# Ledger of designs, part 81: VHH binders against q9xw16

Target 1, 132 residues: q9xw16
Amino acid sequence: MSGWNAYIDTMTAAAPSIKRCAIVGAADGSVWARTEADNVFKASEEELKTFVALFNDVTQVPAKGADIEGVHYVVPRTEESLIFGKKENTGFFAVKTKSAVLIAVYEGPNEVAAQVRKAVESMQTYLNNAGY
Key: E = the ipSAE of ESMFold2; O = the ipSAE of OpenDDE; V2 = 0.75 times the mean of E and O plus 0.25 times the DockQ between their complexes.

## First folded at step 6 (VHH)

Design s3 (framework vhh_6fv0_2; at its last look DockQ between E and O 0.72; V2 from the best seeds 0.00; counts 0 for: pae E 3.4 > 2, SAP .712 > .668)
Fold by ESMFold2-Fast, scan of step 6:
Formats: sequence, C-alpha cells, structure tokens
Structure s3 (fold): chain B 132 residues (1-132), chain A 119 residues (1-119)
Amino acid sequence: as target 1 above (132 residues)
Amino acid sequence: QVQLQESGGGLVQPGGSLRLSCAASGFTFSDYWMYWVRQAPEKGLEWVSTINTGGGSTYYKDSVKGRFTVSRDNAKNTLYLQMNSLKPEDAAQYYCAKGELPPYGSDYRGQGTQVTVSS
C-alpha cells in the first residue's frame, strides 16, 4: 500500500480540480492523510481541531463561516454531515464519517464543484461502510 | 489472516501487454475496495488504480489512464490489471492491496509480481 495516500489519490483522480485535500480525525482534527509537496495541505493542528468541532452543530456554520489553511470561506448552507464553502474561484467540501472528516480544497468554476462533491461523498460512503 | 497473491508479471518489450491477477483470501473480498500499487527499484510506492466493491467505478493514475484497465470477479475473489502499451516507466514490482486504512503501509498487500519493460 501507499499508506493513506491511496484514499487521497483516489479522490484527486476522480476530481482533478481538487488542489489539496486531507483526511483528519473527527474527534480531534489529527491528520491521518493529506496531499504533500507542491500540493501540501497547510492547515494547522489548532485550525483543524476548530474545524472538526463545527460538525457538532452544522446549522450554526453559515453564520460564522469556516477557516481552512488560514483562508476564511463563506459557508452558504450546510447539510447533515456536509460543510462547503466558497471564496471567489476557490472552494472546499468537507464531509464527516463515523471517525473521520474528509476535506477537499478545489479551484475552478461552479461546474467543477459537483464533481468534487461527488468524489468526497463517494469516499465518505466507503469509509462509513468500512466502519470508519 | 488476509492473503493476497499476485501473478502475471514478466518481461515485455515497449508497447507490449501483460495481465496481472490477484487472488484474495482471508476476508470478504466483495466488501472492500481494491487497489493496485507499484514500486520501482529505489523509488517510493506509487498508486496505480482503484476499483470499488461492485467494479462499476474505476480510477487511474494519469500516466496509465487509457492504457491500463482494472477489473474484479467477486465470485472468484480475484482482482485484475490489464496493462497495454507498456512503457519502460511502468517497470516495477506490482502489488494488489485491500482497501483498508493502512497504518502499517505494506502489511496488507501480497508479495507482488515483477514487471520488466525493456528492448
């Protein structure tokens, strides 16, 4: 195996507009896997701990927005296990599983957002079915 | 005990084809996504392809897209990789891997099968 990179590589192959992504622990925001090198996901431990706590009550998130990699995103709405945000030509999708939060940062027009969301939700379904 | 047994590797000339097989046992094969990964001498482990539980969704490394096809036969607990138009850059030890959270890197993959591409 390529360690955790197989999950990251699968998501980026499914949605090439993903520029950076990570899989983090739902309880504490600890990084399990992330893109590296030129595509390194740069969120701090403190930021990720704050971010995963947003899933405790997603209905409050649109009023606050969300911070990822030091960038403040406007969150227009949320769903039960989904937070997504936009800032001009960039955006993210984050989904919660039983034990993990998957975060994908993408760049591009609105039409690529659907492909990114589908890739992240497919991985969410797989991890939930695997008990994670 | 998870067991994965790869086969089908060999020596081919550039432009040639090989079909790799991975026989799985010790787990419910149809419940897991499966992966092909490869490692060339003195290089890191590299993801090649992913297939979902039912075989309806497949994903590929950009450099192999259009040349490689992953498939699975859940009734036979077997994973396949059809490799066409092989290039020298494809030469590596190929491993199949169970789609599980991999804290130990290679603990859940088989011994691999060697692919050599040379003129």
Scores: ipSAE 0.006, ipTM 0.296, lowest interface PAE 9.5, mean pLDDT 82
Fold by OpenDDE, look of step 8:
Structure s3 (fold): chain B 132 residues (1-132), chain A 119 residues (1-119)
Amino acid sequence: as target 1 above (132 residues)
Amino acid sequence: QVQLQESGGGLVQPGGSLRLSCAASGFTFSDYWMYWVRQAPEKGLEWVSTINTGGGSTYYKDSVKGRFTVSRDNAKNTLYLQMNSLKPEDAAQYYCAKGELPPYGSDYRGQGTQVTVSS
């Protein structure tokens, strides 16, 4: 276990509706840490490379949606460092820092989304304040 | 260099309490999230708790929620873990760890302190 794994555990503890979570490199989608065991984050390296590249032009993402772990999500809107998607009773939040992308996949009604976002953005804020 | 030194472990009966401490040096303690991890015999290292820089946000492994409390004193460069209602399954070597910054994948931990829970 590394500090990155602890960050994964921290985010999942902050939002129980998070089912899977990953911290990946913003440049190449390399996995720095992810949920494992019963809740393995299963996105491929190639998929993650494509995903993180979405942040290069977030304005185009709502038109085409986003894929994570082979699942296609509708993206209602984006922000400069935030992409979130929905599919039925599931969704994801992805936030970008200077060096990383934090991805959280959650399951539950729409009202759980706020807690998931808060968990991911809290981690984002910490990393940004640290210069990363 | 970064140094972390855990203390406060010992032998307690089930239901007992311990308070662990972690003395930090070699870095700006108040700038980093800190966390506790533990390793039981024949098990891997597992996350226990995290605390943010100011101490206003704390996070816990489900199995320790309501029993463990993490805190910090930034003026003393010290991390704490109050462990109440200890169970046999809590027995492990406990480590404090410094939050890591990208791109490094490894954290800094101390030598650990042994917690044994036995009747």
Scores: ipSAE 0.418, ipTM 0.747, lowest interface PAE 1.3, mean pLDDT 92
Fold by ESMFold2, look of step 8:
Structure s3 (fold): chain B 132 residues (1-132), chain A 119 residues (1-119)
Amino acid sequence: as target 1 above (132 residues)
Amino acid sequence: QVQLQESGGGLVQPGGSLRLSCAASGFTFSDYWMYWVRQAPEKGLEWVSTINTGGGSTYYKDSVKGRFTVSRDNAKNTLYLQMNSLKPEDAAQYYCAKGELPPYGSDYRGQGTQVTVSS
């Protein structure tokens, strides 16, 4: 209905391997927008609050892994504003902006991961430049 | 303060073309991604296309890909949608928009321009 839905649609169009995604508040994990209906992003409020707090110190995340949608991921790679999670033929990229965390869950071979990362980083750059 | 004015709609035959324009003021147009949405009678708003700040990246709903082209002229503060090979299902009120994030508010968009496709 709003620009939030358009940003979800833009990311899924940019990287078709994205199966579910969300934009959530960085402070509390509140859902600003998410894939709905046929591809609902199903993470709970408690799970999202825990998830966004991982960005307080990403260096600790590889030892713990990360949970999203009730699924536990191994986290082989982090950067200060990026967490990459993997489980078998699925994975996620999450990036932090000034006010939000963008989460994209994808499926596919290793070759598609770069497309997913580029899609979320393009939105990250835009939101940061817009002050959000 | 933010103002968006859509224009260029009209009545065309199936297979015809239209070019929509969106004149923007009250914000720094070149700093924002812009998008087109549409609303058919008795239906909700539907995303159509997005373009980044410089126009180098464009994105389309699957059903319009290959037929519609979004572009922008940052010197004129204007967003465009070239619509080719129009179908009856493309008939709708078309809006351009810039979005704002929660918790701050809803989309800013104009009054829209009507596209009617009939024979």
Scores: ipSAE 0.319, ipTM 0.712, lowest interface PAE 3.4, mean pLDDT 87
ESMFold2 (binder alone), look of step 8: mean pLDDT 83; pTM 0.839

Design s30 (framework vhh_6fv0_2; at its last look DockQ between E and O 0.01; V2 from the best seeds 0.00; counts 0 for: pae O 12.0 > 2, placed apart)
Fold by ESMFold2, look of step 8:
Structure s30 (fold): chain B 132 residues (1-132), chain A 119 residues (1-119)
Amino acid sequence: as target 1 above (132 residues)
Amino acid sequence: QVQLQESGGGLVQPGGSLRLSCAASGFTFSDYWMYWVRQAPEKGLEWVSTINTGGGSTYYKDSVKGRFTVSRDNAKNTLYLQMNSLKPEDAAQYYCAKGDMPPYGSDYRGQGTQVTVSS
């Protein structure tokens, strides 16, 4: 496994409601690591390139929503380095670091969203401080 | 140059304990999350545990939670794994690791230390 794959395992252990997640390059959406096996993160390179480009102007995202893994999400909120998407009983948090975008897709009631956000933001802070 | 050296493995009976150490050099150890992985013969690498920079947050694979404890001493540049209540399924080569340069990197790992659990 890659060293980035251990961070995938760490995030899913920190927030069990995360069902799929990935670390991708902020410039091009290239996959550095992702969940595998029965919970494969199944976004195409083209989709990921479009997705990470949303961070170029997050203020435009709520009007359009966001697509990941072929699923369209309503985006009720964004922050400078964070996009929150929601569809029915699922959602995602995506955060941008200097070099990467962390994407976590979760399932469950809205009450678990704070746990998912905390897990991805803790990793975001670490990677930014480490220069990634 | 990044160097990681694992030690503390050995032969132990089921239910026994071992304490693994990982000596780190060539990077600012206290700036990085560290993790343990293991590999049994003819199997892939398996994540075991992660610890954040200060040691205040630790994470474990479900099958070892409650039996293994990861810790670090940043003054000594050393990572530890206390392994209690060892089971035959824990037998593996154990490695400490840090992330490498994205996107072309792989784990920096040492040579590993062997844990054997026999009756």
Scores: ipSAE 0.280, ipTM 0.663, lowest interface PAE 3.8, mean pLDDT 86
Fold by ESMFold2-Fast, scan of step 6:
Structure s30 (fold): chain B 132 residues (1-132), chain A 119 residues (1-119)
Amino acid sequence: as target 1 above (132 residues)
Amino acid sequence: QVQLQESGGGLVQPGGSLRLSCAASGFTFSDYWMYWVRQAPEKGLEWVSTINTGGGSTYYKDSVKGRFTVSRDNAKNTLYLQMNSLKPEDAAQYYCAKGDMPPYGSDYRGQGTQVTVSS
């Protein structure tokens, strides 16, 4: 277990509706930390490499959607360092920092989504300020 | 140059209270989130609590919510963990960690402070 697991624990504690999450390298999608056991984040290395490459041009993502854990999500719009998507009662927020991409998959209505976004963006800000 | 020094552990009865302290030096304490982690006998390191730079946002392991309170005094470069309603499962060596340092594994360098809960 890496030191990065404390960030996973902090994020899931901040937003309990997060079902699975991961911190991956921005350059290559390599997993630094992820939820495990009953909440294991199941994305393959190939999927994560493809996913982090989406941040090279986020404007293309709404037309194509995004795949996480073999699930295709509709991406309604993107921001410079944020991709988010929905599929029925599930969704995700992914944010890019200097060196990492944080991915959080959640379940629940729009009120839950707002809490998850806040938690992910707070961690993004902290990691950027810490040089990651 | 980063140094973290934990204190305040001891023996307490179930339902009792302890206040842990972590004295920080060698870095600008107010610039970093801080963590508390613990290691119980025969178990791995586990995260307990996180506090942001200003102390306004705190996060807890589910099993300690409502019983533990993390706080910080940036003027004194000190992190605290107030532990109330202690349970036998809280018995562990407690460590503080700087937010950009690994809180798990062999490169964590704090000595920790021992908490024992027994009657």
Scores: ipSAE 0.144, ipTM 0.554, lowest interface PAE 5.2, mean pLDDT 84
Fold by OpenDDE, look of step 8:
Structure s30 (fold): chain B 132 residues (1-132), chain A 119 residues (1-119)
Amino acid sequence: as target 1 above (132 residues)
Amino acid sequence: QVQLQESGGGLVQPGGSLRLSCAASGFTFSDYWMYWVRQAPEKGLEWVSTINTGGGSTYYKDSVKGRFTVSRDNAKNTLYLQMNSLKPEDAAQYYCAKGDMPPYGSDYRGQGTQVTVSS
């Protein structure tokens, strides 16, 4: 149990629709923390390495979508430090900090997406301010 | 303001076909992915199909693959859903939705059009 697990708990508490989430290294996709047990974040580090590399050129992501945990998501658009996607009643938000990528996979109607985004962006802001 | 208006619903027999339309206004239609969603009685909102801005990429719920076809005419600001081989379980209120993720809130949807499938 690392200190980073506290941030996982914070995000999941802030947005109950988050089913799984992870904090990974922005450079290599290494897992710093992830949801465990019944809601284990399933992405491999190899997959995560590929995923975090999407932030190197976010403009290309909408054209090809994004894969997380072996699931392909439609990516309507991107921002410099934000990639989000949808698949049926699920989606994800991924935000990049100075050194990390926060990934939250959620389940629910579109209305829950706002809360998920707020949760991950709040954490993004906090971590950025903390130098991470 | 964003406006979406669905049409084309109706009553069909199993195996029948319908073509839904969605007229969009109040936003640059061609800049947004568009969605079809549906809600059956006593069920939640269900994703049906998505189409990207240019129409070159389409996505479908597994249960409608091979039967439904989404398309768009950006010159007419119109979204379409061709529904073939309709099943009773396809009966629902169908909505088109503007693919707008936060911070703009949930996707904008119209009032919907009713699809009923019954012999």
Scores: ipSAE 0.000, ipTM 0.221, lowest interface PAE 12.0, mean pLDDT 90
ESMFold2 (binder alone), look of step 8: mean pLDDT 82; pTM 0.841

Design s31 (framework vhh_6fv0_2)
Fold by ESMFold2-Fast, scan of step 6:
Structure s31 (fold): chain B 132 residues (1-132), chain A 119 residues (1-119)
Amino acid sequence: as target 1 above (132 residues)
Amino acid sequence: QVQLQESGGGLVQPGGSLRLSCAASGFTFSDYWMYWVRQAPEKGLEWVSTINTGGGSTYYKDSVKGRFTVSRDNAKNTLYLQMNSLKPEDAAQYYCAKGDFPPYGSDYRGQGTQVTVSS
């Protein structure tokens, strides 16, 4: 597997409840890879730049929430390298590595959310170990 | 040590059927989601199907939906892929994969079984 698109495919295969996802640069929110076509991840680079900057101080995020693809999500809590949000039956998980931020938007109940979180955190571990 | 051993591949004509098996050992099979992925010559790895731990939830690549059926037998630590109405574009090496990130690392898949579709 080569190129960042292979990691998008791997992540969606690991958690098929992911509806859209992206791998973006941690410093600037530049898109390295994203789902396309029927599952296109629609966030602008300006929105992503704002989003990745949330990782500079995750403790402030629950007070204001987070915007992805023009949708405002309630963020119930954060962890050092993890931001997640909920919107009824939909949600997202975003994790930061050294060089990247992985964002996965999913649809489904709490059991599905647990699977998506596991997939995103496993990719985070892999990329950190690979030096990204 | 995680071991995944695929079998059941072969040569079949268009419209034919094959049943692939994956024998798993070295881990608690019933705790893991399992996957089928494939790789055609000169192409990258392509996800084909996913099955959850209990077998009650299955997912498929659009181009195989309705033709392929994934299943598992947790008592036998075995994963299956029933392939019907095979097309030339289905010809590939098929791999069983375990865990969170098939197929980006080779550690998560077996040696594979070859499927050839021709007249």
Scores: ipSAE 0.005, ipTM 0.183, lowest interface PAE 12.3, mean pLDDT 81

Design s32 (framework vhh_6fv0_2; at its last look DockQ between E and O 0.81; V2 from the best seeds 0.00; counts 0 for: pae E 3.7 > 2)
Fold by ESMFold2, look of step 8:
Structure s32 (fold): chain B 132 residues (1-132), chain A 119 residues (1-119)
Amino acid sequence: as target 1 above (132 residues)
Amino acid sequence: QVQLQESGGGLVQPGGSLRLSCAASGFTFSDYWMYWVRQAPEKGLEWVSTINTGGGSTYYKDSVKGRFTVSRDNAKNTLYLQMNSLKPEDAAQYYCAKGDVPPYGSDYRGQGTQVTVSS
């Protein structure tokens, strides 16, 4: 088992409402690790390249939204290293580290969204402090 | 240079307890999340538990929640796994690990310690 697979398992255990997640390269969207099997994260290479590029200027994202796994999300807010997307009873949080973007797709009410955000931000902080 | 040494395994009856230790050297232990994985002969490696740098957050595979407790002593560079209410299904070689990131580096883990659960 690689360390990235253990981080996927840790994140989904921290926030069970996460249905799919991935760790991708910030420069090109290449998949370093993702949920697999019954909960496979199925975003295309082209989507991920476009998606990670959103972090080059997050202020532009609320006007156009974001696409992941062929699903279009409205983006109610962003922060310098965070994008929050919402569609119906589902959403995502994505955070950028020095080298990677962490993406978590979840289902559930607003209370669940806070749990998901905390899980991805905890990992973001760790990876940044470790130089990644 | 990174070295991890697991100990504390052994033979125990179902329902019994063991405490595993992992002595770490060759890196700044307190800067890293640490995790436990295990391997039974026909199941491959399986994630068991993760602990953050300070020990304030712990995470567990569902099948061990409430029975296993991970902890760390950063002053002694040591990771622990307290295993209670052991079941035959928990029998495996247990490893502690420090994950590095793809595409860089590789995972570091020790030689492991065997846990056997039998009547």
Scores: ipSAE 0.295, ipTM 0.679, lowest interface PAE 3.7, mean pLDDT 86
Fold by ESMFold2-Fast, scan of step 6:
Structure s32 (fold): chain B 132 residues (1-132), chain A 119 residues (1-119)
Amino acid sequence: as target 1 above (132 residues)
Amino acid sequence: QVQLQESGGGLVQPGGSLRLSCAASGFTFSDYWMYWVRQAPEKGLEWVSTINTGGGSTYYKDSVKGRFTVSRDNAKNTLYLQMNSLKPEDAAQYYCAKGDVPPYGSDYRGQGTQVTVSS
């Protein structure tokens, strides 16, 4: 099992409301690890390349929203290394580290969003401290 | 040179307990997340548990929650897995692993310790 796959497993265990997630390269959106099988993270390489480029200027994102897995999400606001969005009962959190972008798609009401954000930010902190 | 050495495996009856240990050397143990993974005969490697650098956050595979407890002693450079209420499906070679973050794959694993559960 790859080291990156263990981090996917860790994030999903930390927040059971995560339906699909991935760790991708910050420079190019290349997939390092993702959920598989009936939890397959379905974003195309081209979509991920476009998505990670949003972190070059997050202030523009709320006006346009963001696309993940062919789904358009409303992005209410952003922070320097955080983009999150909502579409009905689904949502996502994406955080940037030095070398990676972590994306977690979840389903559920707003009260589960805090748990998902905590899981993703915990992983972001660890990876940044490890130099990634 | 990174060295990971597992121990504590053995044969137990269903419902029994075992405590696995992983002695680490060759790196600053307290700087890394650590995890336990296992592999049953003829099956793939599967993640079991993760513990953060300080030991305050732990994560588990759904099928082992409430039965397994991961812990670490940074002063001793040792990782532990307390396994209670063991089931036949827990029988596997258990490995500890350094929380490496290569783009694809991690080869920092120990030799492993065998757990057999038989009635």
Scores: ipSAE 0.119, ipTM 0.543, lowest interface PAE 5.5, mean pLDDT 85
Fold by OpenDDE, look of step 8:
Structure s32 (fold): chain B 132 residues (1-132), chain A 119 residues (1-119)
Amino acid sequence: as target 1 above (132 residues)
Amino acid sequence: QVQLQESGGGLVQPGGSLRLSCAASGFTFSDYWMYWVRQAPEKGLEWVSTINTGGGSTYYKDSVKGRFTVSRDNAKNTLYLQMNSLKPEDAAQYYCAKGDVPPYGSDYRGQGTQVTVSS
């Protein structure tokens, strides 16, 4: 395993509601690390390429939503480096660093969303400070 | 150059305790998250614990929660892992690793320290 894998495990430990998680290249959606085994992050690189491109203009994302792992999510709003979506009792948080996009898919009531966001934003902050 | 040196491993009975140490050098220790990983026989390398730069946030593998405690002393460039209530399934070679980030960095870890749990 690499440091990226350790960061995946760290985020999932930080927020137990996270079911699947990935760290991908911001430029091309290439997978640097993902959850595996029983909780495989299933998005294809082609899908991820499309997804990370959403950060080029986040203002348009709420109008059309976002797709991850073949699932369509409603996106209530966006921030410059944050896209989050919801579908029933599931959702995702995606944050952008200088070089990467961190994606966490979670399951649970709305109350768990705050912890998921905190987990990915904590990692975002560290990576940004580290120059990544 | 980056150097990590683990110590503190040994043979203990189930329910026993060990305290692992990791001496770091060759980089600004306090600038990096650190983590512990382990490799048991015939198993792959698995994540055990992570600690942030200041030590205020710690994270654990589910199977070690409540039993293991990670800490750090940035003044001493040292990472620690207190392991209590050890189980046979905890037996492994334990490594400390620098929170470097591929592909632009390297995943540095030491030579490891052996933990054996047996009655």
Scores: ipSAE 0.714, ipTM 0.870, lowest interface PAE 0.7, mean pLDDT 93
ESMFold2 (binder alone), look of step 8: mean pLDDT 83; pTM 0.847

Design s33 (framework vhh_6fv0_2)
Fold by ESMFold2-Fast, scan of step 6:
Structure s33 (fold): chain B 132 residues (1-132), chain A 119 residues (1-119)
Amino acid sequence: as target 1 above (132 residues)
Amino acid sequence: QVQLQESGGGLVQPGGSLRLSCAASGFTFSDYWMYWVRQAPEKGLEWVSTINTGGGSTYYKDSVKGRFTVSRDNAKNTLYLQMNSLKPEDAAQYYCAKGDWPPYGSDYRGQGTQVTVSS
């Protein structure tokens, strides 16, 4: 709905290990909201367009990996509406809703990855129920 | 339950080689991607290598490419890491992990095997 920045705030409050995140359009990767200032999500428009297109066939992603903010991530596996990746001490979770893709980049030990996944999946459920 | 047992670590000089093994039990090994990860006191937990279910696709941390080779033997439920041209920065506790790591925590990695590189 209105105030997409409030959803960014909600996700980062639920999982403080999220360093940067964004909500983007599923069709084109257009940014609806993202973290700003000291935690600005720096993916280019072209990179995001490429990234959201990965959800058209997630089965190909583990073979190629995924690029976010110019960083190449190993994608260990995918689920129907979930892509997640790992690069050393950083990682990401990305989930698709009807109209949006939520992307959260995190840093930290193994136990924070599960918390980040829970936060993005909870928001995915909320947005799907809201018609997005 | 899922168990992973690493072995093969030790002390080597720079430029030396080690082969690590990971014996898996309690799950269908051939159904999972497998990983090697390491923990150095100075760096925290680092991904090192990934291998897919059949062994035909492998991926590596940039700093180990060309030096490390991951492989697997599904008939023996065993994962391997051949480490050549070892450098001091490779010194760490090495762990193997099942294909849902790290999102599901450390429950699927073993106790690890220590690699020390010094003269």
Scores: ipSAE 0.006, ipTM 0.233, lowest interface PAE 10.9, mean pLDDT 82

Design s34 (framework vhh_6fv0_2)
Fold by ESMFold2-Fast, scan of step 6:
Structure s34 (fold): chain B 132 residues (1-132), chain A 119 residues (1-119)
Amino acid sequence: as target 1 above (132 residues)
Amino acid sequence: QVQLQESGGGLVQPGGSLRLSCAASGFTFSDYWMYWVRQAPEKGLEWVSTINTGGGSTYYKDSVKGRFTVSRDNAKNTLYLQMNSLKPEDAAQYYCAKGDLAPYGSDYRGQGTQVTVSS
């Protein structure tokens, strides 16, 4: 497929609690790479288009929540380029770069979430510095 | 413009060791995460290892953890992969790759270096 699969592999290696993840275009939510097979990231193109548009004004997101893979997540707060949510024992972190949005869905308690956030933010920093 | 030149492959017995090198030119090596990827005959390209810009963070495919070590020398623009306890399943063409593996215009690897493990 694409060279972007190497970044998926890097994130999942850094945080094994990531169950599914994807790298999508920031402008349109088009999928550049995603986990496949037993760990397939199942969000539709329309859902992803709606999701990436949330980054146009992240301050409105906690009032609405966010939908990923047909699951509605409670978003307790946002940061400028970060949306994260929790639903029981599952959650996600999504970060925006210049050209992309990275989405990682994980399972586990808050201690696990910290590892996932670190992996996603490290990749965000690298891609921004590389001009993506 | 961007050029990556792999070397250090060869024929080795099971349980043996090899050190691969990748000489980089045409870009500011110290600004990029680097990767090792491999392709076995009749198989697709597989990620093997990742190293960040400073060399302080490394990541590995599960099947090579504890056996392979990635490192880099930014002063020499060189990436390394130390491979110990080699197994027949490690036989492949090995490539280094620059961290901008974007579908939009990355021409990120050379001819690679062949690793053969006799059995």
Scores: ipSAE 0.007, ipTM 0.385, lowest interface PAE 10.1, mean pLDDT 83

Design s35 (framework vhh_6fv0_2)
Fold by ESMFold2-Fast, scan of step 6:
Structure s35 (fold): chain B 132 residues (1-132), chain A 119 residues (1-119)
Amino acid sequence: as target 1 above (132 residues)
Amino acid sequence: QVQLQESGGGLVQPGGSLRLSCAASGFTFSDYWMYWVRQAPEKGLEWVSTINTGGGSTYYKDSVKGRFTVSRDNAKNTLYLQMNSLKPEDAAQYYCAKGDLPLYGSDYRGQGTQVTVSS
């Protein structure tokens, strides 16, 4: 029961500005692991299903934005396997692997965004290399 | 080529202190956030502390705040963890890790250093 929770700890250790994060199935948005307790990742199953479907055509996302935990984020641009959003003092990075989507929500100035992105992309590379 | 070598662990009584070191090589140490994690025999890996590239920002697991201090010396490619007021619950194998690597299967995680707290 510990496997995927270990990866949540890794991401938050790599970038302490991450407030909440999750690893979900790319096909259906099912939660494999997420932050719990005082920093619980609160996205519903329906919201996550909608969110992971955005990766089917990321070019449509900047025009519409993206919703995470009931918060609407402006998405300034996307890359093939990366969606990121911003809303003043908060933001997120989401990356798709072969089988998973990693989502990290952070709070703080833009100065920390690069480190959050690096943590998420590092995990994406590891999981892809591991066949996930 | 990338190597992390932990040292400084040992046996200490409750309330005692230890200073752990992590010697890094094979990468540009000053470009990476670094962190400490630990694993007790009956528990999974636990994040303990994080330090940014310049050492100006540090973060801690709630149960160690005020007792542990992480620091780094970029000129010496070395990461430190000063542990004060040690408790039996702190007994674990301690590892340092490079900020862009998974802790739970990283090829670049060191062998660790054992901390034992007993009377």
Scores: ipSAE 0.006, ipTM 0.207, lowest interface PAE 10.8, mean pLDDT 81

